Miniprotein binders against q56419. Designs and how they scored, part 256

Target 1, 326 residues: q56419
Amino acid sequence: MEGRTLEEVQEEVFKRHGVLVPKKELEDLAKALEEAGLLLTEKVEARLKEEEEKLKRERPMRLAGLSYPEGEREARAFLEAFRASYPGEGEEARVLLMPHLEPSRVPEVYGAALAALEKTPPPERIYLVGVAHRPLKEKAAALPVPFQTPFGPALPDLPALQALDALLPFELFNTPLAFREEHSLELPLFFLKGRFPEARVLPLLVARRSPELGEALKVVLRDFPGLLVLAVDLSHVGPRFGDTPLTRTLAEEARRRDLGFLERLAEGEPEAALAFLGANPTRIDGVEVVASLLPLLRERKGKVLAHRLDLEAPTLSAVGAGTLVL
Below, E stands for the ipSAE of ESMFold2; O stands for the ipSAE of OpenDDE; V2 stands for 0.75 times the mean of E and O plus 0.25 times the DockQ between their complexes.

## First folded at step 20 (miniprotein)

Design b_6 (at its last look DockQ between E and O 0.66; V2 from the best seeds 0.72)
Fold by OpenDDE base, look of step 20:
Structure b_6 (fold): chain B 326 residues (1-326), chain A 120 residues (1-120)
Amino acid sequence: as target 1 above (326 residues)
Amino acid sequence: TEEERRFEELFIEAWELLFLGYDSGNPEIMRQAIELFKEALEIAKRTGDPEREAAVLATLALAYYELGDWEEARKYAREALRIAEEKGIEYVIEYARRLLKRLKELGDEEKAEELRKRAE
């Protein structure tokens, strides 16, 4: 968090007379607490520095035992259960769009992804593009270290990562701490590693649309072919996201936008998909990722395998998730 | 002090879990955060630090709000506000008031919707 003064946080808290955007409220409170000396202490800074140093060697599991089993045997059973939750058959994917939402919320959507992976020849490498839920120094970032999974470490493709870095106008290897707890990589990686244990991985995060990333990846993919995975969620609606409680109208709008977005992607029209969303009033998560990867999505035809708008009943909020193959 | 150190450790860890749970959409992670916050709250009470107490209470209010437990959220927000007003902790006052306002709006909407459903 950029060191704002308590006054700045107070002002920001005060100026937002509007609908509590929950994430922003969390961030604002956290910042206020940090400024008050309650969250970011010298000790915490030292710990973060130590963690950053550790991230030079490996990225440990953060969600093991929380979102998925830590043990390999249990993890395999978990994968099988998720696959079983999707009754359909998959299709071969060159590009896979899948969720990064808590797996238990949308099991059949992850199941659809697994079904697609079953029909996909084992790739040499996986380009895994997630969403940065924490600020990045640059528009995009990569962490070139092994990511721990219950199935063993997902090893980075260093040559491909280096090739990508060389083509980008910014340093790709930035903000390692943003990867520490980033679920948008960890959760899909669980499924990917479970299905393709020998594949190397390029773990990428997008914070802001980067056309340069898509163009660079297009070049890199020629020399370093692999599976492209977009780990993105769709609409976020309801009180947790600043809306009123979920209504039929709001749910229909969220579904319309989710499916309209996915269908246009399936037709190989990513620009049309983005244009369809406009100001993105239902807060589709994957917009910046898709906007960054336009060169890789153009003219690719595919199929929507699954979609769910998952209701979180206690908060009367819902999150959209989908699986698309191209 | 050792208690202050423990408070800080718990509070930070709980906030990390809170963000993780929020971002991933896993309510169980947020519940774990709440348990750590409750432990931190007890420390703050024992040490007699009203700022830490108010801060944790406000955070708990937010955490419960994110879980959709608006009743508990209101409870903790009110308590946070009370302490903060007594001690002049402005940032907590502002936050708690804003949260309470939001919670009231949600409650009113829920009530209105319930009334509409009953009228149909």
Scores: ipSAE 0.769, ipTM 0.882, lowest interface PAE 0.7, mean pLDDT 90
Fold by ESMFold2, look of step 20:
Formats: structure tokens, C-alpha cells, sequence
Structure b_6 (fold): chain B 326 residues (1-326), chain A 120 residues (1-120)
């Protein structure tokens, strides 16, 4: 299993059963086009090299004008509208689980995260842990540069990042291009930076579970306290993810898996939460992040504030999203 | 030429948008990718490049499949297959055939479920 991404393992499992993984189809066609010389031309390679060098200095907004407004005034109004989508009150978070799914699909789930942030003292820094959607050279990565937002740059916490890098058995700053389009950091960061404009950020990605990351973060958090954010989605079910069309039974199973997972995390029992999923038949996205962060999740009790299993009517598929405070 | 360079820029940008829309679960981003692919398709037709044309058609078919617009996906997959078989573009043939098979399976399963629900 070492050296293979979650995507590679999932692809092998589903090929054994004669079902192709739809993301694999996108990746295979793109690879074939690269091999045919249609995607990695001289001009494209030069552009990617320039973008990689720029990413060593800053990470620009990729989703402004697509998932959230580009202007600061409009972005603040957007933030307030999302808070209003969740009419309840939050609770103080030392650890926050929130989604990275397109915000317009789960507005009350992001609103619940904002409600939790209202009750949370402004942290000096935010440990933002997302899910890598592009391959990483290692199990995890960080990008120690400002991330641009409509609310100004989210500055990196360089001392904390360097401390984390020093404790890991691999170089933490290993795959800058993987961050270029990584929505699992950018979408949650919009909400976090909007609420905590002075907090520094540790922008972290997990590709494969890393017990070393969790142990190192436990040490770093003692010396560099802050808010830990798991930016993860939950179940992925239906044809877009390699299943049959969504039925009531599959939706009920996905919801049960999502809520059972979140509730066990809320009880401070992350190992039980992972065990509850078994083979993870509804493809909960957060498993590798939770498995990496076990030392930070054990015995932390909290509350599930929101959950939605959001239907994609045209694809007969659904994605689950939730908000959990610990 | 300048049009061929524009094709290259459009094609990679559209692919980047396609992955971003897929991963974020944002269908509007995927529709923007499709518009760029359609522009690239027009360039491939004007420059008379059947491999580029077949490649863009296969990508459009896959993009519509991922959006759940399975009628459009079948349309573009059949057109991609026609050109690819004529010109011997094997990777396009393979993807178009697999996609058409998957689309048939999904359509058959959806109809069977509708009939089952009515009978229950």
C-alpha cells in the first residue's frame, strides 16, 4: 500500500470488480493526450514552470468569480449570507471539521462552521488540513507562502511550518503545483480568513494517511497553539463515483455512514469512527485526514452542528458534507 | 500557427477547469470547461487536424458524462468514435467505446428502476 495514493488503491479495487472509476477515466484520457503530445506542448510546459516559480512566492485565488466573489465588499456580504443560512448557534471549536464541497451546494453546512467561529476565540494560527486532489511526492505537503483571498493574504506561520517539517521523516515542502488548484484549502480558507483576518495559516494537504503527521502536529500544537481545521467532505455516492444511480436505500446508507462517523468523532473516538466505516463503502472523503490526525482527535468531545447529503440531480449522485466542533 | 497555439492554450485551460469542476463538485466550472473545449473544437476543424478534433470530441463526451448530460455525452462520443475509427486513433476509439457502453448501462438501469418503482 506504501507509495500508492488513495486514488490508486480505489482504482485497483474497482477494476477488480469490472467497474471503472469515473475520475480514473478523466485521468487516463488526460494521460493519453499527454503521451500523444496534445497537452504538454512547449508553451504549456513553460507556463507550468512559471506557475511553479510563482507558487514558491504566493498562491493566487483560483476560485474567485467561480465559487465566491472576487471583491472584498461582495465577499463579506457573501460570508454573511452563508452565516444566515444556518439559523442556529455554534459552539467554541478547538478542532473544526468543515467541508470543501462547492459552497452553494451546502450553504447551511458552511453557515454552521461560521457559527462555530463566532464562538471561537481568534486564534493566532489555523492548521488547515485538506485533501490532495493532485498527486503529492509524499504522504502530505505544505506550501509556506501567502494564500490570496478577497480579505487579503492569509500569511503562512513559517516558524510552525518549519517546526513541523523538522519533525517529519520526509520534506514537507514537496509539491508546489499540487496547491495551484486545490479547492480543499481555498474554499474553507475563504470562510476562515473572512472571520479571522489576522490569523496565520499552515496550509496542509494529505494524500495518504500519515501517522507521523499527527504525532508531529501534536508536538507543534503544544508550542504553537491554534485552531485545527479538517477540511473534508463525507460520502460520495452514485454514478459520478462509480455506483449505480442513487436510490433511497443508497442515500439512507450514505447518511447513516456520515452521521455515524461524525457522532463517533464527536464522542472523542476517532478509531471507532474509522472502524464504523469498514471498507468505506460510501467513500467518505475525510478518512485519510482523520487517520493521520488520531492523536489530535482522541478524547476530544464535541457536537455535530450540521449535515447535508446533497443530491446532484443530473448525475443521480450525492455528496455529504458536515460541520463538527470538538 | 497562431490558431494552433490558441488551440493548445484553450485545451489545457479547459482540462484544468474540467478537473477543478469535477473535484470541487461545481458543475458551472465544468460547463465553462465545455465552452472552452467547444472553442478548441472549432479551431481543430478549421485547421483540419483529425486527431485534435477526435481528442476534443472525446473530452467533450467525457465532460458531459461527468455532468450527467448523457444525451450530449452519447452524441459527442459517437462523433469522436467515427473520426477515430476512420483515422486509426486507438486511444480515442477505446475511450469512446467504453463511454458508450457505460452510458447504455446507466440508461438501462435507470429505466429498470423506474419500472420497478411503478410496479411496487
Amino acid sequence: as target 1 above (326 residues)
Amino acid sequence: TEEERRFEELFIEAWELLFLGYDSGNPEIMRQAIELFKEALEIAKRTGDPEREAAVLATLALAYYELGDWEEARKYAREALRIAEEKGIEYVIEYARRLLKRLKELGDEEKAEELRKRAE
Scores: ipSAE 0.722, ipTM 0.876, lowest interface PAE 1.4, mean pLDDT 89
ESMFold2 (binder alone), look of step 20: mean pLDDT 82; pTM 0.782

Design b_7 (at its last look DockQ between E and O 0.64; V2 from the best seeds 0.76)
Fold by OpenDDE base, look of step 20:
Order: C-alpha cells, then sequence, then structure tokens
Structure b_7 (fold): chain B 326 residues (1-326), chain A 107 residues (1-107)
C-alpha cells in the first residue's frame, strides 16, 4: 500500500472484487424472471402483439412528461432553455453528432446541437441514426411510420427509406418493437422536430456495425439529400457500467478517449477514431454507428462544439456526451 | 386472479421503466419503477406468493443499487435471500448472494 494513492487502492479493490453490475446483470435477472414465468406471460405476449400492430401506423411518445414536456408550448420553452444553456454559436452541419443521454444531464451539449441547427438550412429530410438498446433481428433497422412529438408527428420519408431498403442485403424494416421505447431516437427527434418542423425523417437503429448501411446511405443521399444525424453517447464509466467508482484517473481517461474520438472524427478520419479506441475500455456508445457510417464520415472536416463527462453522484458513475459538426 | 393479473402488469411495467431509466440515464424513471415494484411487493405479500415476493425483493435490491442507495439495496437483498433460501428459489438465491457480495465491497 505504500506509495499508492487512495484512489488507486480503491480502484484495485473494486476491480478485484467485481463490484460492478453492468447492464448484463439486469438482462440476466430479467431473463431468469422470464424463464420463471414472471415477466413474459400470455397476456404480455398478446399486448406486445397489439403494440406491434399499432407500430405499423405510428410510434407514440414514450418519454413525454418524463424527459421533456408533452405540451407544445412547454416543449418550445424547454427547447429555448436548452439553447440558452450553450453560450456559443453553432456552425452549419451536413453531419451532426449529438447525444441521446437524458437531456437534463447534459443541457449545454444539446444546446450546442441546437446552435448548429440554427446555422443549418432546413433540410428536406433527416437521416436519424440511433443506437439499438434492444436486440435487432438484423444489424440495422428502420421504422417507416410517423413518430409522435410535442410539435406534431415526424413523418417518414418513404421513398428514401424504400431506396435504402433496396440497396441493403437484409430487410431494413425489421424488429418494430425495438423502436417502441428507443430513447436514442426519441430524445434527439424532439430537438430536431422542434427546429425543423417540415423535415421528413428516416429513423434508423444500429445494433451491430454494418458497412453495407454506410455504402447504401452514400448512394441514397445522392438522390435523397438531407441532414445526417448520429445520436450517440460517449464513455460510460463507474460502478453502473462495470468499473470502480469515478476517480480523477478514470475521469481523465474517459475524457481523453471521448475527445480523442471526437477530434479524429472532426479531422475526417473515422477509421483513426475507431482505431484510437481499441477495445473501447470506457465503453463509448457510438462505436457501432460510426463504424457503420464510415463512407459518409471520411474526409469531412468539422468542429467539436461541446463535450461533457456528466457525473451521476449517487452511483459514482459518469457518461460522456458530445456535439460534433461535419 | 385479478390480483395476480395486477401483479404481472405492475411487475412488467416496472421492469420496462427500469430498463428505460437505466439506458437513458434518468434516475427519476428508475424511481418510478421502484414505486411500481413496491406496489407489486404488497400484492405478493397479500396473496402469500413467496416466489413473487422474493422476485420483487431481489429486483428492488438491484434497482436501489442502480440508484446508488446501498443501504436499501442491502436491506432488500437480505430479505430476498432469506425468503428464497426458505422456499428453495434458486435463481433468487444466486442473484441475492451476488448482489450482497458486491454491496459488501462498496462499503
Amino acid sequence: as target 1 above (326 residues)
Amino acid sequence: TEEERRFEELFIEAWELLFLGYDSGNPEIMRQAIELFKEALEIAKRTGDPEREAAVLVTLALAYYELGDWEEARKYAREALRIAEEKGIEYVIQYARRLLKWLKELG
């Protein structure tokens, strides 16, 4: 113990004793409960089937009243408050990387995204690419229905979605239930719809890296131009994610990885950004999305507008978020 | 029965909220999940179903752990373990012991 900091000792103790409940532990318990007949019943299955049928027509709000206001007037005030939280000016975006973390945790990062949108001519369509937090049948998926927002429905661009589907080696329109509660689309869509009310949307989820998706989108974007939005978070560190409590060393490493990733993307070197992360020990969320969209990110220079590593004090855990314009 | 149906509805909704809160990083959503779990727990107690009771208790322990409330997490994990050992509910025993081990290491 002589010569080690308290932080180093704490890190070692936590590493040795496996005090880490990653998401897998939640999933494992849920699975055990399902196997015991407590989480999946015939009634639940029937409800899920009904919900799946409803998702053929529209995707309702799930996080209204939880993460953002349900009412339009209150939602507009919410949007303006987030914009006000970022003191800087934005830049025109052809590609926007923004977070999907709970907005209240990183208001200035969302504010930076809004600042960028203010400098962006209203697009005809938005390609919104989120992270699948639930399993997909394929590497990627789309839901070709209106998404409800406080600002009215975000309407799908069906011609562009069909063009994309035709170029993919798998069925794009798969796993509709994965979209039901997917916050990685709903949260950024709130801000996007609020700023571009007339834009059509292509809501896309990535579960695993799909080089085919990036190549297909590159072709589709020629005939169907629009704004590309990557809704991704950055590092996830601390006890909630399988690490020791946040220390100065761990926070510095998370920041280093987040900023190193974003800076390399800003330089137009997405392969270098991925290579820089290696095994991704701080669990940057957006890796599979970036890996899928390499053809669209190459040689595009841009600017990092904001970054935050947000501490969740009760759990001594932190999540990184950033806003990047290309 | 109606109570069994209500238990299932609450327990499933609470788990959906737990995942949503965990994934989105919103602790308030996880707190809402906890309230639904507590209601489910009361039903399980009234109906005298030790498996449902133990299942909710171990889930509550995990939910409190995710909120950083180590004291409540330990409390519920111990109670889950007690009931599960008495009734031979193996999957709850395993999880409760694992949680308690983690919680012991956190201080």
Scores: ipSAE 0.844, ipTM 0.946, lowest interface PAE 0.6, mean pLDDT 92
Fold by ESMFold2, look of step 20:
Structure b_7 (fold): chain B 326 residues (1-326), chain A 107 residues (1-107)
Amino acid sequence: as target 1 above (326 residues)
Amino acid sequence: TEEERRFEELFIEAWELLFLGYDSGNPEIMRQAIELFKEALEIAKRTGDPEREAAVLVTLALAYYELGDWEEARKYAREALRIAEEKGIEYVIQYARRLLKWLKELG
């Protein structure tokens, strides 16, 4: 190995041997440890039952002190720093697409969302639709409890949630434990609650596309108007996602896919946006949410305010994030 | 025992943090998980529990691999394999060998 850098050797190994599927390796090891009795015990089962009962009353902050400050004063300063990272002006949104990626990685993308909220009349309620990272019992789920934030609790809109549940062919209030650690709701909610402190929330997760959810939400939104937020990330490329090492060509492809997707959504053409992605070769995260919400996205024109494909240098990988107003 | 209960609490919390950091794209959360795994490792060593020790070591190896720190990943995978081969801990052998085969080509 003399005379070659570590980077050069790493690139050669990736070229020759492909890449492990990293999330699957973590999941498989965790399952093996559960089967060996090291991760699932009688004490753990009792604790999970206690946590599930707690989730019937409230959803505590999980990422305070990790992704954002716990104290209200510090959290407000944090919020304003993110707004300052986007020097432009926003546009009024009836539908907002924003990321759920770690905020410090894409500060101007979250800042663009804040700029849009500045132009948006305070809504009575926010329909916050994230991506489930834990399995759900059904295609989608909600948790009808207060979500704690540094700005106070985000209260649930119980009448709107009940109306939505009544229109679905499955129980909406399924899988409370899936919400325990769900960052795709918590991270966007920090920004939304900071700007709309009086808005109630419908915290929703999509695991797999559900046309029924979109049709039901179309009805509920007519009776319970509010802001629709799609809290989704875009391309996931590189070895951390089971791909080859990031190259200029792969990064350019990911950017084209991200922007092409967002631009078609901005033209009010969500079916065309999905068709543009085909088999989704850059693993855009928002596909299942957009596919669920087609009736709410058709013929709504708007604007892409920001986009970033953020590099993860140590893993030779990248994740895309964007802000779209409709 | 008290130390066995502490090991279980640390190991589960560390796994939760590992997935949270991975999914949110926050490597600092993953590094916090690693610190809890290291504390769990010390407990496994003190209590003389080779399955727990090997399990934590292979988990550390995989966590460092996911962060792109392949030198540390090799270190922990080798140690996990040594213990697992001596004690016949098959699932650790499988995971450690697969990871080491990958890492071997890095030098």
Scores: ipSAE 0.762, ipTM 0.909, lowest interface PAE 1.2, mean pLDDT 90
ESMFold2 (binder alone), look of step 20: mean pLDDT 85; pTM 0.841

Design b_8 (at its last look DockQ between E and O 0.71; V2 from the best seeds 0.00; counts 0 for: pae E 2.0 > 1.5)
Fold by OpenDDE base, look of step 20:
Structure b_8 (fold): chain B 326 residues (1-326), chain A 107 residues (1-107)
Amino acid sequence: as target 1 above (326 residues)
Amino acid sequence: TEEERRFQELFIEAWELLFLGYDSGNPEIMRQAIELFKEALEIAKRTGDPEREAAVLATLALAYYQLGDWEEARKYAREALRIAEEKGIEYVIEYARRLLKRLKELG
């Protein structure tokens, strides 16, 4: 490493081992199987149609019993344990950036989010913006139905959702099936509903950067004030994501990218945060969400409460997570 | 047939779990997917459908790769490749070869 920059080393690492098995490889295999008639059948289509009809009424829990407890009592104990994992105090948030990674991997980061929520007056509504891990018909989407949680249903703010839809150049209420299993909404919502049981929710997904979304939300927030939550993860590095096994150099680069991104957001410079990532070689998850919400993030100063690059030892891969308040 | 229907149900559910486990970062979900894939594999073997068998084997290889079990991933990828080459299943051949190459690079 003598005389080489971290960027040069990173580039060499990525070039040397090429693309291993990133999500695209998984998607490519799935597509091939679909084309072969192994994943799409008439029965599956019928089931999906039925599920889509059900999603007109409510969004059931998908990860209850997997990522968090289904029962309310156990769920409350779960929340308390996560809060206890973060030894610090929070700050009042008008904007909260928090992870959507499996909670057990980064408990203190979720704990930091809970700490921030403790210092936040109960909002009338929560704008919860997640990452679409499935394709959307439009750049962004919303599902205007109750989301089930162990603490009862999170009810949609229909007036605010309608106001948002009216300001967007595309149909906001698109691709309901994309919400069926979307963990980027379900996992943060567990913590949010547990802390603010009476808050209405606007569940939003972003697939691609939409400047229109940020501009529209800025207008809507004037008439419908609330807490803005960005549910995003940070770097994804290692063999699971197409890189070599985690090394000190790769981990340092991932941390540098994560913290550099978060710090610039904390300074109220979201454009600088995006520019800092460039081609996003460590695959920060939240880029499209931040890019969509620039009008709401500009000039807002805040604080990074927590960060972790969590090693998944069996795969020698790591995922970054952080909590930021603005 | 009922067996074909059951295979399809298991295979689709397992793939949904595989995506969810991959995206959420929960290895337990991926382990659940593997169990369903194994059940689907047994059906494919019983029905004598080499395409379904090869497809499941290739998928299992991928799932084990995502869990960091390189040895099992190689095992299933090799078996997938063997069947696919014998039966001329091109998309599985291509995938299995590519996966094996990647696994070789990991050591």
Scores: ipSAE 0.749, ipTM 0.891, lowest interface PAE 0.7, mean pLDDT 92
Fold by ESMFold2, look of step 20:
Structure b_8 (fold): chain B 326 residues (1-326), chain A 107 residues (1-107)
Amino acid sequence: as target 1 above (326 residues)
Amino acid sequence: TEEERRFQELFIEAWELLFLGYDSGNPEIMRQAIELFKEALEIAKRTGDPEREAAVLATLALAYYQLGDWEEARKYAREALRIAEEKGIEYVIEYARRLLKRLKELG
């Protein structure tokens, strides 16, 4: 405490711990506006009901023109530019971990995923497991409809999805609206569909760890072989996430946590990877997905192809992203 | 009523973009949300609706905070607070003060 009084230190600690997480602040303000009638509940409910009915038939592109191009020709050029951002060779993947962070922020990490896909025999189907950013009614969910992409629709693997649903202690098709704007599926899917245009997809979201999901997927994957993709981000540090401003020390810790997590996964030791994170002080995004999928990750050895802790100078924050093949 | 319909359309769409920009880590989506909030603010000012005006200002402050534009965030939060204190809009007062406290903490 370099020249500071105890009261000053106590006040600083209170300020740091008494400040709400920014996503909660977004949610709290939205709720207050709804209660005040400024986000009219009737109009919001009617619009959401209409969107839910549309989602029973297909999931439209939400990020075309925002994160990737709308047209197929431009989308293929975009895909190739990302591959070129990673000068190395990939390795065949039976399990691929890749990010869902905005692609322009970590181009070589997505490029490494494309390099891995180049070495991977085209699968009949892709088990795409993302992170739910909206609440789910259950621990996990799926949406059994075509997902539109610039490369054409990604068709659902309905028999595999039905088999998965039958093995779970809850209805898998439980929260269609959670998929409406879910970038953790849409952004990786762009790259996967571009490389594997014939593959069907199981679009899955995890909200909270589910050992039941992992055991069910282990069974389903034997009957319906395919590529397992964990679409997750790594550390989230800094004020944008309710943290202190980024320092060199915090950035080094975030990188250490990211790489230690990935390296333990690459050794086939997912329980050790989770234990390494402890209370998850850098908020690695992939923890609930990995904890759900333990039976599919044990004893699968592989390689970390890329990692980046992407620094956000304006927000004094950073987000980690990586590519791992198993 | 045409202005009310336009305000609601803008405000709802802007909030959807705000959440998407936050979650995806895409600041351009956040900036698009801000543009829609600014259009909604113009409507609230023209219609002389201080609760709508204060609410949009508080939301703009939040959006700029999420972009790391601390000075714009402070500016909009202070303006929201001024109107809200004058008109007794308690939820805006509470939120604006909390955000200003966080911005002071950040420096």
Scores: ipSAE 0.600, ipTM 0.833, lowest interface PAE 2.0, mean pLDDT 89
ESMFold2 (binder alone), look of step 20: mean pLDDT 85; pTM 0.846

Design b_9 (at its last look DockQ between E and O 0.52; V2 from the best seeds 0.73)
Fold by ESMFold2, look of step 20:
Structure b_9 (fold): chain B 326 residues (1-326), chain A 107 residues (1-107)
Amino acid sequence: as target 1 above (326 residues)
Amino acid sequence: TEEERRFEELFLDAWELLFLGYDSGNPEIMRQAIELFKEALEIAKRTGDPEREAAVLATLALAYYELGDWEEARKYAREALRIAEEKGIEYVIEYARRLLKRLKELG
């Protein structure tokens, strides 16, 4: 590490392997603790190896009892309450954009997704594309195992996953541990499995934009039709994300960025949506997924059903969430 | 020992909850992480391990900072710094000073 500080090396590694939404303070301390031998002890490493082997068989619920109820009866009531939070009607979706933010913070946005699913014929499979919050070994990954939910296991579509893997220039099944804590799949999956209990799932993560993924998915969707779900959040603004405290001006800018992005997607113009964001000054994390999936979004018109920029008063910060059908 | 083994497992569990709460935007999960960090702190004190104690205090400061409880964050950061300066724990000194500087800038 001659000629560079530890912090500089850490920042370079995180830029190559992370998403654009910053969590620098957490990552810096965690890295320092790992290097000091306090976080990744021999016993911790053994546990992580055991967890990795378990993840080759199934992915257990991580957020039951925290973000949604564990029991099936309570989980169904939870879904009904969320649907009721959005009093409007949905529209049929071939592509659904929905959030992965804590559901209780944006109930009408998840409710709008449920309304769209009510109008959507039950698919054979769901291509669920989330955002990796832990580093992946490649630009994208999948985990071809059942994901547990309160509504029963969401079974993987193994033939479609294998077809996808065969078309990529990298191993698709590359980072099982990254799925262990990944809420961007688990939270949307709760809602999707509750409405489409028979659908198989392709649980996909994007760490960095991958044009190869979008081209491969376009081919796979021809042979294995299904619902495409972009499970992404929108703006991240305020001190928690590296800004000054949230002002009315910053909040209005974040809302304009969120809605401008969604509206351009709704016009079937994903390149224009990305161009509108420029350097992405409000840190919309959906940009990496959209940039990966351009071939699937072009010329597909639709409608924004809901949007919320949810304020975090104690941190003077906010996160945006939206529901878009195409 | 059994308590040192419990510390290691608890510290990892708490960190996993902290990341999960941060990433999902769920402050209640981050508060649960704080409760686990407080349990880990008690173990570090009972076992007389000042590096573990300082590390947990720095992590508590970080957790409160990310929740927006900046008074608690300052309190834990100062205590982490005190122990780390006394015992020469450089990475804690560096981190605690950086966090205190950022907290000063935020008021």
Scores: ipSAE 0.826, ipTM 0.934, lowest interface PAE 0.9, mean pLDDT 90
Fold by OpenDDE base, look of step 20:
Structure b_9 (fold): chain B 326 residues (1-326), chain A 107 residues (1-107)
Amino acid sequence: as target 1 above (326 residues)
Amino acid sequence: TEEERRFEELFLDAWELLFLGYDSGNPEIMRQAIELFKEALEIAKRTGDPEREAAVLATLALAYYELGDWEEARKYAREALRIAEEKGIEYVIEYARRLLKRLKELG
């Protein structure tokens, strides 16, 4: 066909053929298998109950040996390598936005986060807000137990968590099983614990925007000061996420949205950042987290330290990641 | 039976890894899920359970699709469809046909 770019042809082919298996397809198959009695059996339920009981005491590592080293010595070397991957210097952070994507895909973005942490005085506590990739009973949740890391357990700040719970219109301590494998907390926590071994942690998940969470946290932060960390990814584009294969046009749009979002946050305009995304056609992961934390992000000026749109070549899909300090 | 129990454990563990790999963006986790699914598949074959076999095959097709291995995805989807049509497993038939249609569109 005379005059069309390979990209245009690819886009047309994929649009025409709708060959996208979004996460919904995984969920639909899983649900069908559950209904058929193949995934959730009585024994599985018993195991899940046991795991839930264990989560009342501690959250074990899930991704040790998969995404990061299990051993402390190797884990320290891992941290140093990631820091080395970012050639720049960081800035002091009161708020840190960092990714939760597989670290090996965006090492320099995690490196930028580490650079920022190097210039940040050790906090007494870290409010770590991740994205719930599993359903929560409420809009947000917390797990008030030690999280295991190669650097030792990250201990919860129980007084601060209790203060937060008291200010929320829903039970904060809900859906413990949602934390069992949640990488959006575990991966950032590896880097945070490695840098601040003595900091207590408030592990928080957001499933849906909760303005109440931001207002409550604003109050809690007065009595319980600490570092706020938003562990969020940016655009998700390509066949894995319901789009055509990555084209120059699609990549440019993803980058435009990612950077436009981050830049507006850096200017202290989180509402403008959300408005800029509109219907969020490139599926920026962190929207619900940012929407929940508006009171804490307003009028804070900062700097975008890093951004990457990482191509997963076999699937022709890409995920955006960024590091922002406020 | 012990084999049925083992199948259920493997199948659940593999699905957990599948979701974890998908969400985290780690293809190695997806590969580990595939290995557990393959073990589950062998159990289903040994026990002569066509529904479990078809279900695992369909899931493997999806896992390979998520890795961008379209050829293996087609292979497993076709096999899933064959067994499911033979045994009247409607939810697998529907899924496998839909996946094959998508894979055909990818070339």
Scores: ipSAE 0.775, ipTM 0.921, lowest interface PAE 0.7, mean pLDDT 92
ESMFold2 (binder alone), look of step 20: mean pLDDT 85; pTM 0.845

